# Ledger of designs, part 172: VH-VL binders against q96il0

Target 1, 167 residues: q96il0
Amino acid sequence: APERGAERRDTAPSGVSRFCPPRKSCHDWIGPPDKYSNLRPVHFYIPENESPLEQKLRKLRQETQEWNQQFWANQNLTFSKEKEEFIHSRLKTKGLGLRTESGQKATLNAEEMADFYKEFLSKNFQKHMYYNRDWYKRNFAITFFMGKVALERIWNKLKQKQKKRSN
Below, E stands for the ipSAE of ESMFold2; O stands for the ipSAE of OpenDDE; V2 stands for 0.75 times the mean of E and O plus 0.25 times the DockQ between their complexes.

## First folded at step 5 (VH-VL)

Design o13 (framework fv_ebrasodebart; at its last look DockQ between E and O 0.44; V2 from the best seeds 0.65)
Fold by ESMFold2, look of step 5:
Structure o13 (fold): chain C 167 residues (1-167), chain A 121 residues (1-121), chain B 108 residues (1-108)
Amino acid sequence: as target 1 above (167 residues)
Amino acid sequence: QIQLVQSGAEVKKPGASVKVSCKASGYTFTNYYISWVRQAPGQGLEWMGWISGFSGDTNYAQKLQGRVTMTTDTSTSTAYMELRSLRSDDTAVYYCARGIPYDQSKGFDYWGQGTLVTVSS
Amino acid sequence: QAVLTQPPSVSVSPGQTASITCSGDNLGSKYAYWYQQKPGQSPVLVMYQDTRRPSGIPERFSASNSGNTATLTISGTQAMDEADYYCQTWDDSTGYWVFGGGTKLTVL
């Protein structure tokens, strides 16, 4: 059985405290070697008097992170499964076992693996083109709402609303 | 629980228009696309087009270009499909289905119950 | 525009293996999907990404996709498997989803 939930977690094991990386590190989230997400505490914070604009921005950021995490989780799973299937198929075609004499998992060299990488890229090329367009559209929307929130905060400070927002 | 609930059956005359709704619940509507698929009585499935729940971007099947309009209302998590200049061969059950066309990991994993549109004089 | 061709019908005895084919140009270079539709019901996804089975679909359902042909295989076929089956793929050149014509599976 796969340990699916343990691979891309950015939260503590208890499930009570969760960590969410900054938006600009979302691309680092996609890479398999980014284990630093496991070491970051997740502190969920909602301002005591969150404005409607602030709420819309938070929702948009959450939805975008969920969308991006789901895309790469699915893509990584597809890649991993198809890679293993390719390796096993080629080893059996060559009459080789799945394990070496040392008991370690048998593999293919880089030249042999090149066929897999070419096939996978070709099969998934259009997917990444549409993903990139949707990613840029979402980031444009997020940036737009960040600007609106910044202007709202400036106007509230000018009207001395800071006093009314405290506890 | 993920659900797609469609509007009720329609009877229309040739030349009229029909607008079918598809109310989504149980998931983040803006993170998915909605495809529309129709099925004439006793016939197979015909894909009509998709619309993004986030941007409203569309792609329509060539056969239907100029006659179909798909829209969304993100505040109600509802997709709409309008088919104009109806003909008798537009008589079909119209389905909405959830998916992301470029992220084909699940295909169309959830479908609405279907809406029968009958075009007759 | 991709075209997916399926046989109009397939008959099988209970307990035997049913095989439903879906032919399309270079279909093996694309992902194939399979849907089951019973009379008066919406389609239900039964296989995705060539060989993957959704949660809740019995293990007797399997599929393959290579060359120009995807195949849905039902081992130990049961009366409840009697339905119409549609293959589907994504056509990269048009950005369209494409369905096959459908196959009526009859279990005698």
Scores: ipSAE 0.704, ipTM 0.855, lowest interface PAE 0.9, mean pLDDT 82
Fold by OpenDDE, look of step 5:
Structure o13 (fold): chain C 167 residues (1-167), chain A 121 residues (1-121), chain B 108 residues (1-108)
Amino acid sequence: as target 1 above (167 residues)
Amino acid sequence: QIQLVQSGAEVKKPGASVKVSCKASGYTFTNYYISWVRQAPGQGLEWMGWISGFSGDTNYAQKLQGRVTMTTDTSTSTAYMELRSLRSDDTAVYYCARGIPYDQSKGFDYWGQGTLVTVSS
Amino acid sequence: QAVLTQPPSVSVSPGQTASITCSGDNLGSKYAYWYQQKPGQSPVLVMYQDTRRPSGIPERFSASNSGNTATLTISGTQAMDEADYYCQTWDDSTGYWVFGGGTKLTVL
């Protein structure tokens, strides 16, 4: 009985790239591009004396990264799948096989593919608009918290200098 | 496991307000939107509005504009829907659901168990 | 506001193929979603982005979108498939989700 190959369900793994930075890294580490999203994951450094504000910033950055990874992973999969389906459908309509006589994957011409791109962009227009809106809001929030953390660090340094002058 | 757990059934008088809660778990709450959908007895699904788990931005169905308010508490990963000036035709099961068109492009992939709101004199 | 039209009911014999249609203006330029709802239960997503099937949904469920009509197809329909089915789309003009009126599938 031939073992029916378990079709590996391409569940987009919630795969935060298990890129483990070196334990002694005092800096954010950038991993290789993720195979689905093509985005490079960042492993955020956790300071030993992380302030509540620094923690909030780190969490916001991490959540935003996860959000971006999920969006682009799904977008790339959707695009690839729909493109393939479009090509197959058009070839079938033309009475053409999926492979040329030379055994190469049959392709559509640039004009036919333009129709696919137009349709795909139309279907995904609102998705992209809302994504962009949220992207700006997230990055604004991150920048705002970065500013707050910077001010907190300056203030703490000034307090330490004053204490050293008083002793 | 991803779950949306709603508050219990409510009985209200006409003109009163009701506030339904939806506690989310098993995912990053701020990375998704929550939609509210209601269903009157023996009727179809009616979308009420959505709220961002991140920004708290909202969009309400025109029919409910001025009567509905959606809010979130990110600390507890809980969404709230308040409906004011209740009428008999507001009697329905109210659902919270996770999703918007770009939330993994999966529509409403998870639903709460529903909350029955009965408006009776 | 976009309106999605579904047949109020569809009947099918066990083992036969059920088809539920959803028609709406410009539905061909939008993604369609499908939900199954059994009596006393919450809706369950059965199809998303016109043709995609969520994990845990049987392979007998499929969907297509052609022109202004989305179609949910259930091959080899079983008694457990008896439910209300709703199509859904996004309305670009309002930023609303829109549901169809629902279709009651009866398995005779």
Scores: ipSAE 0.734, ipTM 0.872, lowest interface PAE 0.7, mean pLDDT 90
ESMFold2 (binder alone), look of step 5: mean pLDDT 93; pTM 0.951

Design o14 (framework fv_ebrasodebart; at its last look DockQ between E and O 0.06; V2 from the best seeds 0.00; counts 0 for: pae E 13.6 > 2, placed apart)
Fold by OpenDDE, look of step 5:
Structure o14 (fold): chain C 167 residues (1-167), chain A 120 residues (1-120), chain B 108 residues (1-108)
Amino acid sequence: as target 1 above (167 residues)
Amino acid sequence: QIQLVQSGAEVKKPGASVKVSCKASGYTFTTYHISWVRQAPGQGLEWMGWISGFTGNTNYAQKLQGRVTMTTDTSTSTAYMELRSLRSDDTAVYYCARDLKYSQGPFDPWGQGTLVTVSS
Amino acid sequence: QAVLTQPPSVSVSPGQTASITCSGDKLGSKYAYWYQQKPGQSPVLVMYQDNRRPSGIPERFSASNSGNTATLTISGTQAMDEADYYCQAYDSGTAYVVFGGGTKLTVL
């Protein structure tokens, strides 16, 4: 009996791309696009002497990435399923089979699919509005912390230069 | 393990306010919305609203507009729901739940529930 | 606000198939979820919109959608399946989550 593949929980795939950057890398790594979200995951470098502010920034970026991965993974899955259902329904209504005579998956034309896209966008409009608002707030916060980290680094460099001049 | 742990039962007088807490663990709190759902004794589930774990953005059920306030503390991964001007018909078990699809449900997991009794 | 209508009660004999319907004007296959609630317990998600089951939910649980009606089907119903069942949808017009009135499933 073929092991019916365990239908993976709609647990937002922990967008931890299995992409493991080289352990010795001192840089952020960008992975290939995730199969569900189609977003490229970033592996954030952790400095040995990470400041509390740098840590906060890194965590915020990580959380934002996870948030984005989850949102788009779920959205894309929903989209794909609803699209398939729409196609099936329309083909059935037309008295057409799910497969062409050549054995290919039957598809709808661009005009028919336009109706699906309009309906899908309409139904998800409010969700997208909420997402966009949160996206802006998250990115604003990230940018703000990036600025703070930059200032901290400048200040630390100045202090080091002063100490070297005094010795 | 992903868990939502709510505060204990409350007894309030009419006109008073109640604030219920929901502490989240086992996941990134800021990544999900928290929804609040109540259930009066022997009645069905009633959605109250949701709050973003990150932005604090909210959407409240129309019936509760002006009386309900949802808040979050990201430092403690805790969501709060305050209901004001309590009435006898507000007697219910109040649940927090994690929203898996960004404000549309489904909800998983649920908190254990908090009984709020409004009595004269 | 959209309203989801469920039968107040469904009775089934052990081993038989139980069907619980949820009907609403805006109920699409897109937003129908199902919860089980046993007395004195919190609701538990039992079905996703796409006939997917959370981990730990038996295969005897399935869901289908036809038009504006969602159906939860429990094949080979067991005594442990006795509970209240709620459907849940999303109203895109109001941006509100909506629950059905609930169905009490009794296993006779």
Scores: ipSAE 0.766, ipTM 0.888, lowest interface PAE 0.7, mean pLDDT 90
Fold by ESMFold2, look of step 5:
Structure o14 (fold): chain C 167 residues (1-167), chain A 120 residues (1-120), chain B 108 residues (1-108)
Amino acid sequence: as target 1 above (167 residues)
Amino acid sequence: QIQLVQSGAEVKKPGASVKVSCKASGYTFTTYHISWVRQAPGQGLEWMGWISGFTGNTNYAQKLQGRVTMTTDTSTSTAYMELRSLRSDDTAVYYCARDLKYSQGPFDPWGQGTLVTVSS
Amino acid sequence: QAVLTQPPSVSVSPGQTASITCSGDKLGSKYAYWYQQKPGQSPVLVMYQDNRRPSGIPERFSASNSGNTATLTISGTQAMDEADYYCQAYDSGTAYVVFGGGTKLTVL
């Protein structure tokens, strides 16, 4: 079965997209799926008047995307390799070949495959716990910097209104 | 097809600086990082840092922090590495390499290398 | 801070199998990469993401990465395989690149 968590985590947090209003004219764009991670990278737009704080937020989002791509590429590779090895081992135990007479890959039923999924998750439990911890930490940091950018923009608008009235 | 072509060999005195160029062709420069790696004579590979072709963000090896500056010129698809306050133990071949970070990247391809000799 | 340790040299006879190890803390939880460097040449990628082989690299090259050790294996070793071999990984916390010290493979 397809890995359900990888697709849910293939986009950057929506806050970075808000740096380029309106969203429809934003030049952030999504590239093709990476062949190793199956995630679609976001290629971030760099506006002409980006503030230092906006640059830090964009960098944090880019680094989080790279970290996420690296994790899922590693898990996808390991999952695929171990899945095939599990299937091969169980087919040999049953005295069956690797392909059916129709040429399709021989497979195991859902109950047999459930043993693999449990084994894989159990073996990789520590990695997934560290990933979840780091994922939440990174996304909370991104949200915090989104708030700081929003306040900076409000303050800049207030300074421009004050300057216009004082003239 | 994909190539990284570096500037020619240089001889420098101690205390000078050197700036090595790395021109990329055959791929979209802004999609990947460029890493710089050096190799002293008879020694192994030492990573110096990377620069994003897209953002210009850098990550420098701790040993070289404060002495190295990496830049890019996206209009010419060229990365630059500048090493300041040169010493004789900076004599090495300096490589640029495309860093495939989006695929948890190996370095592929590598430039041809630039020999920098630091001598009195 | 991460360190990748390789033996300084490995010698094999032509046709034999060569194994080059790369040891590092929790290396099996990271991707490992392997490079070949012949004298006077730039490094060339020979294995990536633990056990994947780039196009143009012979099938006699294989690799594995588990526990604290990655291993590059060359079956049916030929004289043209004589080179220096480097392993490489990323530090998961800093994104720093770490290379092993290199292994000189000699084919006698």
Scores: ipSAE 0.000, ipTM 0.473, lowest interface PAE 13.6, mean pLDDT 78
ESMFold2 (binder alone), look of step 5: mean pLDDT 91; pTM 0.936

Design o2 (framework fv_ebrasodebart; at its last look DockQ between E and O 0.39; V2 from the best seeds 0.66)
Fold by OpenDDE, look of step 5:
Structure o2 (fold): chain C 167 residues (1-167), chain A 121 residues (1-121), chain B 108 residues (1-108)
Amino acid sequence: as target 1 above (167 residues)
Amino acid sequence: QIQLVQSGAEVKKPGASVKVSCKASGYTFTNYYISWVRQAPGQGLEWMGWISGFSGDTNYAQKLQGRVTMTTDTSTSTAYMELRSLRSDDTAVYYCARHIPYDQSKGFDYWGQGTLVTVSS
Amino acid sequence: QAVLTQPPSVSVSPGQTASITCSGDNLGSKYAYWYQQKPGQSPVLVMYQDTRRPSGIPERFSASNSGNTATLTISGTQAMDEADYYCQTWDDSTGYEVFGGGTKLTVL
């Protein structure tokens, strides 16, 4: 009895690309595009003397990256699946096979596909609105903390210069 | 493992307030929303509102506007729901549920165990 | 406010197919979600985004959307499937989440 190959359920792996940057990198590292989200993951550098504010910024960036990776991975999967289902449904309704006489995947015309895009956008409208809202809020927060970290670094440099002049 | 653990059962008098907690674990709290849903005895599910784990933005059901307040503590990954001016018809099991950000909306994919709130004279 | 209408009860014999409908205005332009709730337990997500099944949910559970009606289908219904089932969607204008009235599935 042939062992029915366990269809590996494509559980969207928790898309943190296990890309390990070189241990000696003193900079943020950008990985290849993730296969599901098509976003390039960033490995954030951790300074040896990371301040609490720098740590907070790093964590916020990491969480935001994870959020973006998850969103786009799921959006791309949903889009691909629904597109395929739409095409199959329409072909079936037309009495057409899934393959052309030449063995190619049967496709719908641009007008028919426009209906799919309209429906898909309608169904996902609220999702996109909330995504955009949260995206702006996250990026604003990141930018704000980047400014704070920059000011902290300037202040620390000034203190060090004063201490060197006093000695 | 992802878990939502709620506070214990409460008994309140009419006009009092109740605050229910929901501690989240096993995921990045700030990347999701928490919704609150209640169920009166023998009744269906009623959505009360949601709160963002990131921004603290809230959206409350119109029926509960002015009486409900949702808050989060990101340091403890805990959501809170306060209901004021309690009435007998507020007697229900209250659930917290994780709401996946809109693009990954798997609906309410994880639920707390529920908190029974009894309002009696 | 969007309203979702479900039959109050559905009865099915073991091994038969159960169908639970959920009707609402413009439901065809939205995603439907389904929850199972057993007595004394929290709701469990059984279907999301109209037709998608969460991990751990049996293959006998399926769902479809046609027009303004979402349908949950349970093929080969078992005694363990006896529960209350709720459909859910959202209201685009308010951002409210909306539940159906629930359907009690009885396995006779």
Scores: ipSAE 0.770, ipTM 0.881, lowest interface PAE 0.6, mean pLDDT 90
Fold by ESMFold2, look of step 5:
Structure o2 (fold): chain C 167 residues (1-167), chain A 121 residues (1-121), chain B 108 residues (1-108)
Amino acid sequence: as target 1 above (167 residues)
Amino acid sequence: QIQLVQSGAEVKKPGASVKVSCKASGYTFTNYYISWVRQAPGQGLEWMGWISGFSGDTNYAQKLQGRVTMTTDTSTSTAYMELRSLRSDDTAVYYCARHIPYDQSKGFDYWGQGTLVTVSS
Amino acid sequence: QAVLTQPPSVSVSPGQTASITCSGDNLGSKYAYWYQQKPGQSPVLVMYQDTRRPSGIPERFSASNSGNTATLTISGTQAMDEADYYCQTWDDSTGYEVFGGGTKLTVL
């Protein structure tokens, strides 16, 4: 969890490991599951020396995370609502109540529920195919920019090493 | 506030081309598709095609294949629709709208204000 | 290729219930969406995913989708509801978005 950094009043002995303040963390970190998507968000570190390529990669990862969170939040909500609507409709057709004798939600057996799962899959199959296509396209792009950033970092280290040896 | 703002009205001669812009704001452009939908005077809505804000992948209505090109500029969050070899029956209001294909979750939830394109001799 | 058929017009008196139908082959196996368009304005989403109402749309709007028919229902119809209404879905094989021909709702 990010926090505001505190004033450094007196430094510990030279053997003490230093730390990054919470809101200016030097590392990505993973938050708790999102209520609707059940996915854990990454909170991205923004280095002070971020190159244009590094910025593109970070933005691509942030946008992809947002996209993924929105997709699953919507799908989880749609699934839950349609499942309840199906159950209520079938219970009404059978003349049964919405609650069991114990007051718990009434439900349908596995065979009765199979019609729901088939219907839901049919309605949402093409959307999931497009989600998968877009997911792979996004992950290819992320991997590609990760490679470009890695090469940029290697090149910068080699440039600095060559300058050091020649000087 | 989510907005789609389109370029202004245009008057064109038959055989010319028109390029309509649609600038998005208030949401992550690359996470949505843009559809173009036109409406001739006194007529219903006609879907023209969509483009992905992320990949630039397109899907054009068969009627318009070969005459339409859709593009995006992700740096400006802008979608473009170019219609070539204009005919008088291309006179219409052209809308952009954001969505996701096959199930938009909330469908075409935001529309541009429309761009009147008049094709006259 | 999917086709959505709507009646060209529907007339109701204020306070009565209006029903606008949208017919398409196997429409109940997909999601149906509804848009309202007033003269000189862009379309506005009024129902999505068969039965769901966006925030800001009055509760008098409801919808259903079963078999080959989706229906938009407006209870307690008001003069401000006078508009063109379009249903929309997609074509399973092509990914094309498909609009119905539109229905002019007149509130007398």
Scores: ipSAE 0.718, ipTM 0.869, lowest interface PAE 0.9, mean pLDDT 86
ESMFold2 (binder alone), look of step 5: mean pLDDT 95; pTM 0.962

Design o3 (framework fv_ebrasodebart; at its last look DockQ between E and O 0.56; V2 from the best seeds 0.69)
Fold by ESMFold2, look of step 5:
Structure o3 (fold): chain C 167 residues (1-167), chain A 121 residues (1-121), chain B 108 residues (1-108)
Amino acid sequence: as target 1 above (167 residues)
Amino acid sequence: QIQLVQSGAEVKKPGASVKVSCKASGYTFTNYYISWVRQAPGQGLEWMGWISGFSGDTNYAQKLQGRVTMTTDTSTSTAYMELRSLRSDDTAVYYCARGIPYDESKGFDYWGQGTLVTVSS
Amino acid sequence: QAVLTQPPSVSVSPGQTASITCSGDNLGSKYAYWYQQKPGQSPVLVMYQDTRRPSGIPERFSASNSGNTATLTISGTQAMDEADYYCQTWDDSTGYEVFGGGTKLTVL
C-alpha cells in the first residue's frame, strides 16, 4: 500500500507501515517506524527446532511489542488530537480563523503552546509512571527468559559434545 | 472478535465463598487488565478491583480488602474473582471488564455478560 | 474515598438535548468516561477520555470535562437512549476505578 502511486505520493505522508522479512531468515528483523506509535516493529525469527522455553521467550517479546506499540500509538494520537483542539479553542477565543490566508492550518506561538504542553504533561504524568512500572516488569521477565535460553543453549552444546564423544 | 464470557449464576449461604470466572477471547490477554465490577439489585456500579493479565498484580477496593482474591490463568486466558465470608448485601450481578488503568484511551470497552450471585439464608 | 456525584434522574422530551453531569474533586485533571446501561444488560462504553466517541456510537453523543465537572450531552434524544448512565474515572493516587452513582435518563 506504501508503494501505490509512489511517483505522485512521494511528497505526501503515507498512512501505512508494513514490513515483511525475507522468507528464508535466521534472524529477527526490524522494520520501518510505525506511523502511529513511531516504534520500529520487530519480526521475530522462529527456528525449526524451537524449544518450549525459546517459544515462551518469543511470545513474551511479541506480546510486549504489541502492548508497547498500542500504548504509544494511542498516546501519540491523543497528543495530536488534544493539541489540535487546544489550538482551535484558543484561535476561536481570539476571533481568528482555523486556516491562514494561504489555506494552511493556523497555529499559536511558543508562549501560547507552552500552556498546552504544561496541561498535557500534568494530566498524563501518573499514567506514564504506571506505564513504566509495567514496562520494567516486562523487561525483567524478558531478560530473565533470555538468560534461561542462553543457559539452555550452552547446556545442549555440552550434551552434544558428550554424545559426539560417545559415538 | 473480542469476548468476555463469565461463569453461570450462583446461590450461596452467608459465610460461604464464591468464585466467578471470566474467559477472554479475541485479544492478547496478557496485554490487558481485568476489572471486576458488581451491581446490587437496583443499585449502581461498584468497582471491586483489577488484576493485570501479565503480572497478576492486583489492586482491591479498600472495603473488600481481606475478603477478595483475584487471580488469572494465562494458559486459558481466564480471570477469577473469589469473594469470601459472603453476606446478604453481597447479592449482586458481578461483571468483568477489560481495560488498562493507565492507558485511559481504552476505558472499559468490553464487558462480560454478568454473573448473578445470590446470598440468602 | 474519591467520589463522583451524578443527579439521580434527568428527563427530556424526544428530540431535545439531554445533559448529565458528573462532579468530582479535580475531575478535570483526570479523564472521564461514560457508560450506558439498559435494563438487564451489561454497560456499554459511549464516551471515553473526556470527549472521544467510540466507533458505532451516534454523533448525537458528546461530552466535556473541565474543572470539577464532566458532562455527557445527547442531542436529538430518542426513546432508545432511555438508560442508566454512569461516569467513571481512574484515580491515579489510589489506582482505583471510580464510578458515579448513575443517572436514569427518561425520554418523555
Scores: ipSAE 0.676, ipTM 0.849, lowest interface PAE 1.0, mean pLDDT 85
Fold by OpenDDE, look of step 5:
Structure o3 (fold): chain C 167 residues (1-167), chain A 121 residues (1-121), chain B 108 residues (1-108)
Amino acid sequence: as target 1 above (167 residues)
Amino acid sequence: QIQLVQSGAEVKKPGASVKVSCKASGYTFTNYYISWVRQAPGQGLEWMGWISGFSGDTNYAQKLQGRVTMTTDTSTSTAYMELRSLRSDDTAVYYCARGIPYDESKGFDYWGQGTLVTVSS
Amino acid sequence: QAVLTQPPSVSVSPGQTASITCSGDNLGSKYAYWYQQKPGQSPVLVMYQDTRRPSGIPERFSASNSGNTATLTISGTQAMDEADYYCQTWDDSTGYEVFGGGTKLTVL
């Protein structure tokens, strides 16, 4: 009985880049572009004495990265799939094969493709609008927490200097 | 595994308020929206509104404006829907559902088990 | 407000193809989603973004969107496919989610 090859369901891999930074790294690491989202994942450094604010900032950055990876991975897959379906549908309607006589993949002209782009943009307009809105909100929150962490670090440094002067 | 677990059935009098909870698990709560959908007995699905798990931004159906309030607790990954000034026609099964067509390509991909709210004199 | 219109009921014999339509203004410029609901159960997403099938949904389920009409097609319909089916989209002006009135599929 021939082992029916388990068709690997292209489950959009949970976008945790398998890129493992060196264990001794004291810095954030940027990985190669993800094959689905084309975004470079960042591995965030966890300091040994991470403050609650630093932890909150790190988590927010991690969640935002995950959110971005998922959005663009899905968007790119959707775009590629719909584009292919559109081309196939149009070629079929024209009575054309998927391949030219020369064996090349049949393509549509720029005008026909403009219709696809218009339709695709229309269908995805609200998605992009909400994405952009949330993107700004997330980045604002990240920036805000970065400021708080910076202030906390300054305050801690000042306290340490005062303690050293008192001894 | 991704799950949405709702609070139990409620019986209320007209004019009262009901608050239904929806606890999410198995995913990053703040990266998705939660929608609330109700279904009266023998009727179709009615969208009530959505809330962002990140910002807490809300959008309510016009019919429910002023009577519905959606909230989230990110620490417990729980969404809440409060409906005030209950009427007999608010008798329905209330569902929470993950996502909207805007935040993800998959629509409402996960649903709670539903909460029956009965409004009776 | 956008309105989605579905037939109230569709009947099909086992093994035959069922087609459920959903019509709405400018539906062709939006994505359509489909949900199956069995009695006493929560809705289940069966099709998303017009033609895409979630994991775990049988291949006999397919969908299309053309013009102002989305269509859910169930090939080789089985008794277990008897359920209410709802189409869903959004309203661009309000950002509201919109469900169709639902279609009861009966397998005779």
Scores: ipSAE 0.789, ipTM 0.890, lowest interface PAE 0.6, mean pLDDT 90
ESMFold2 (binder alone), look of step 5: mean pLDDT 91; pTM 0.936

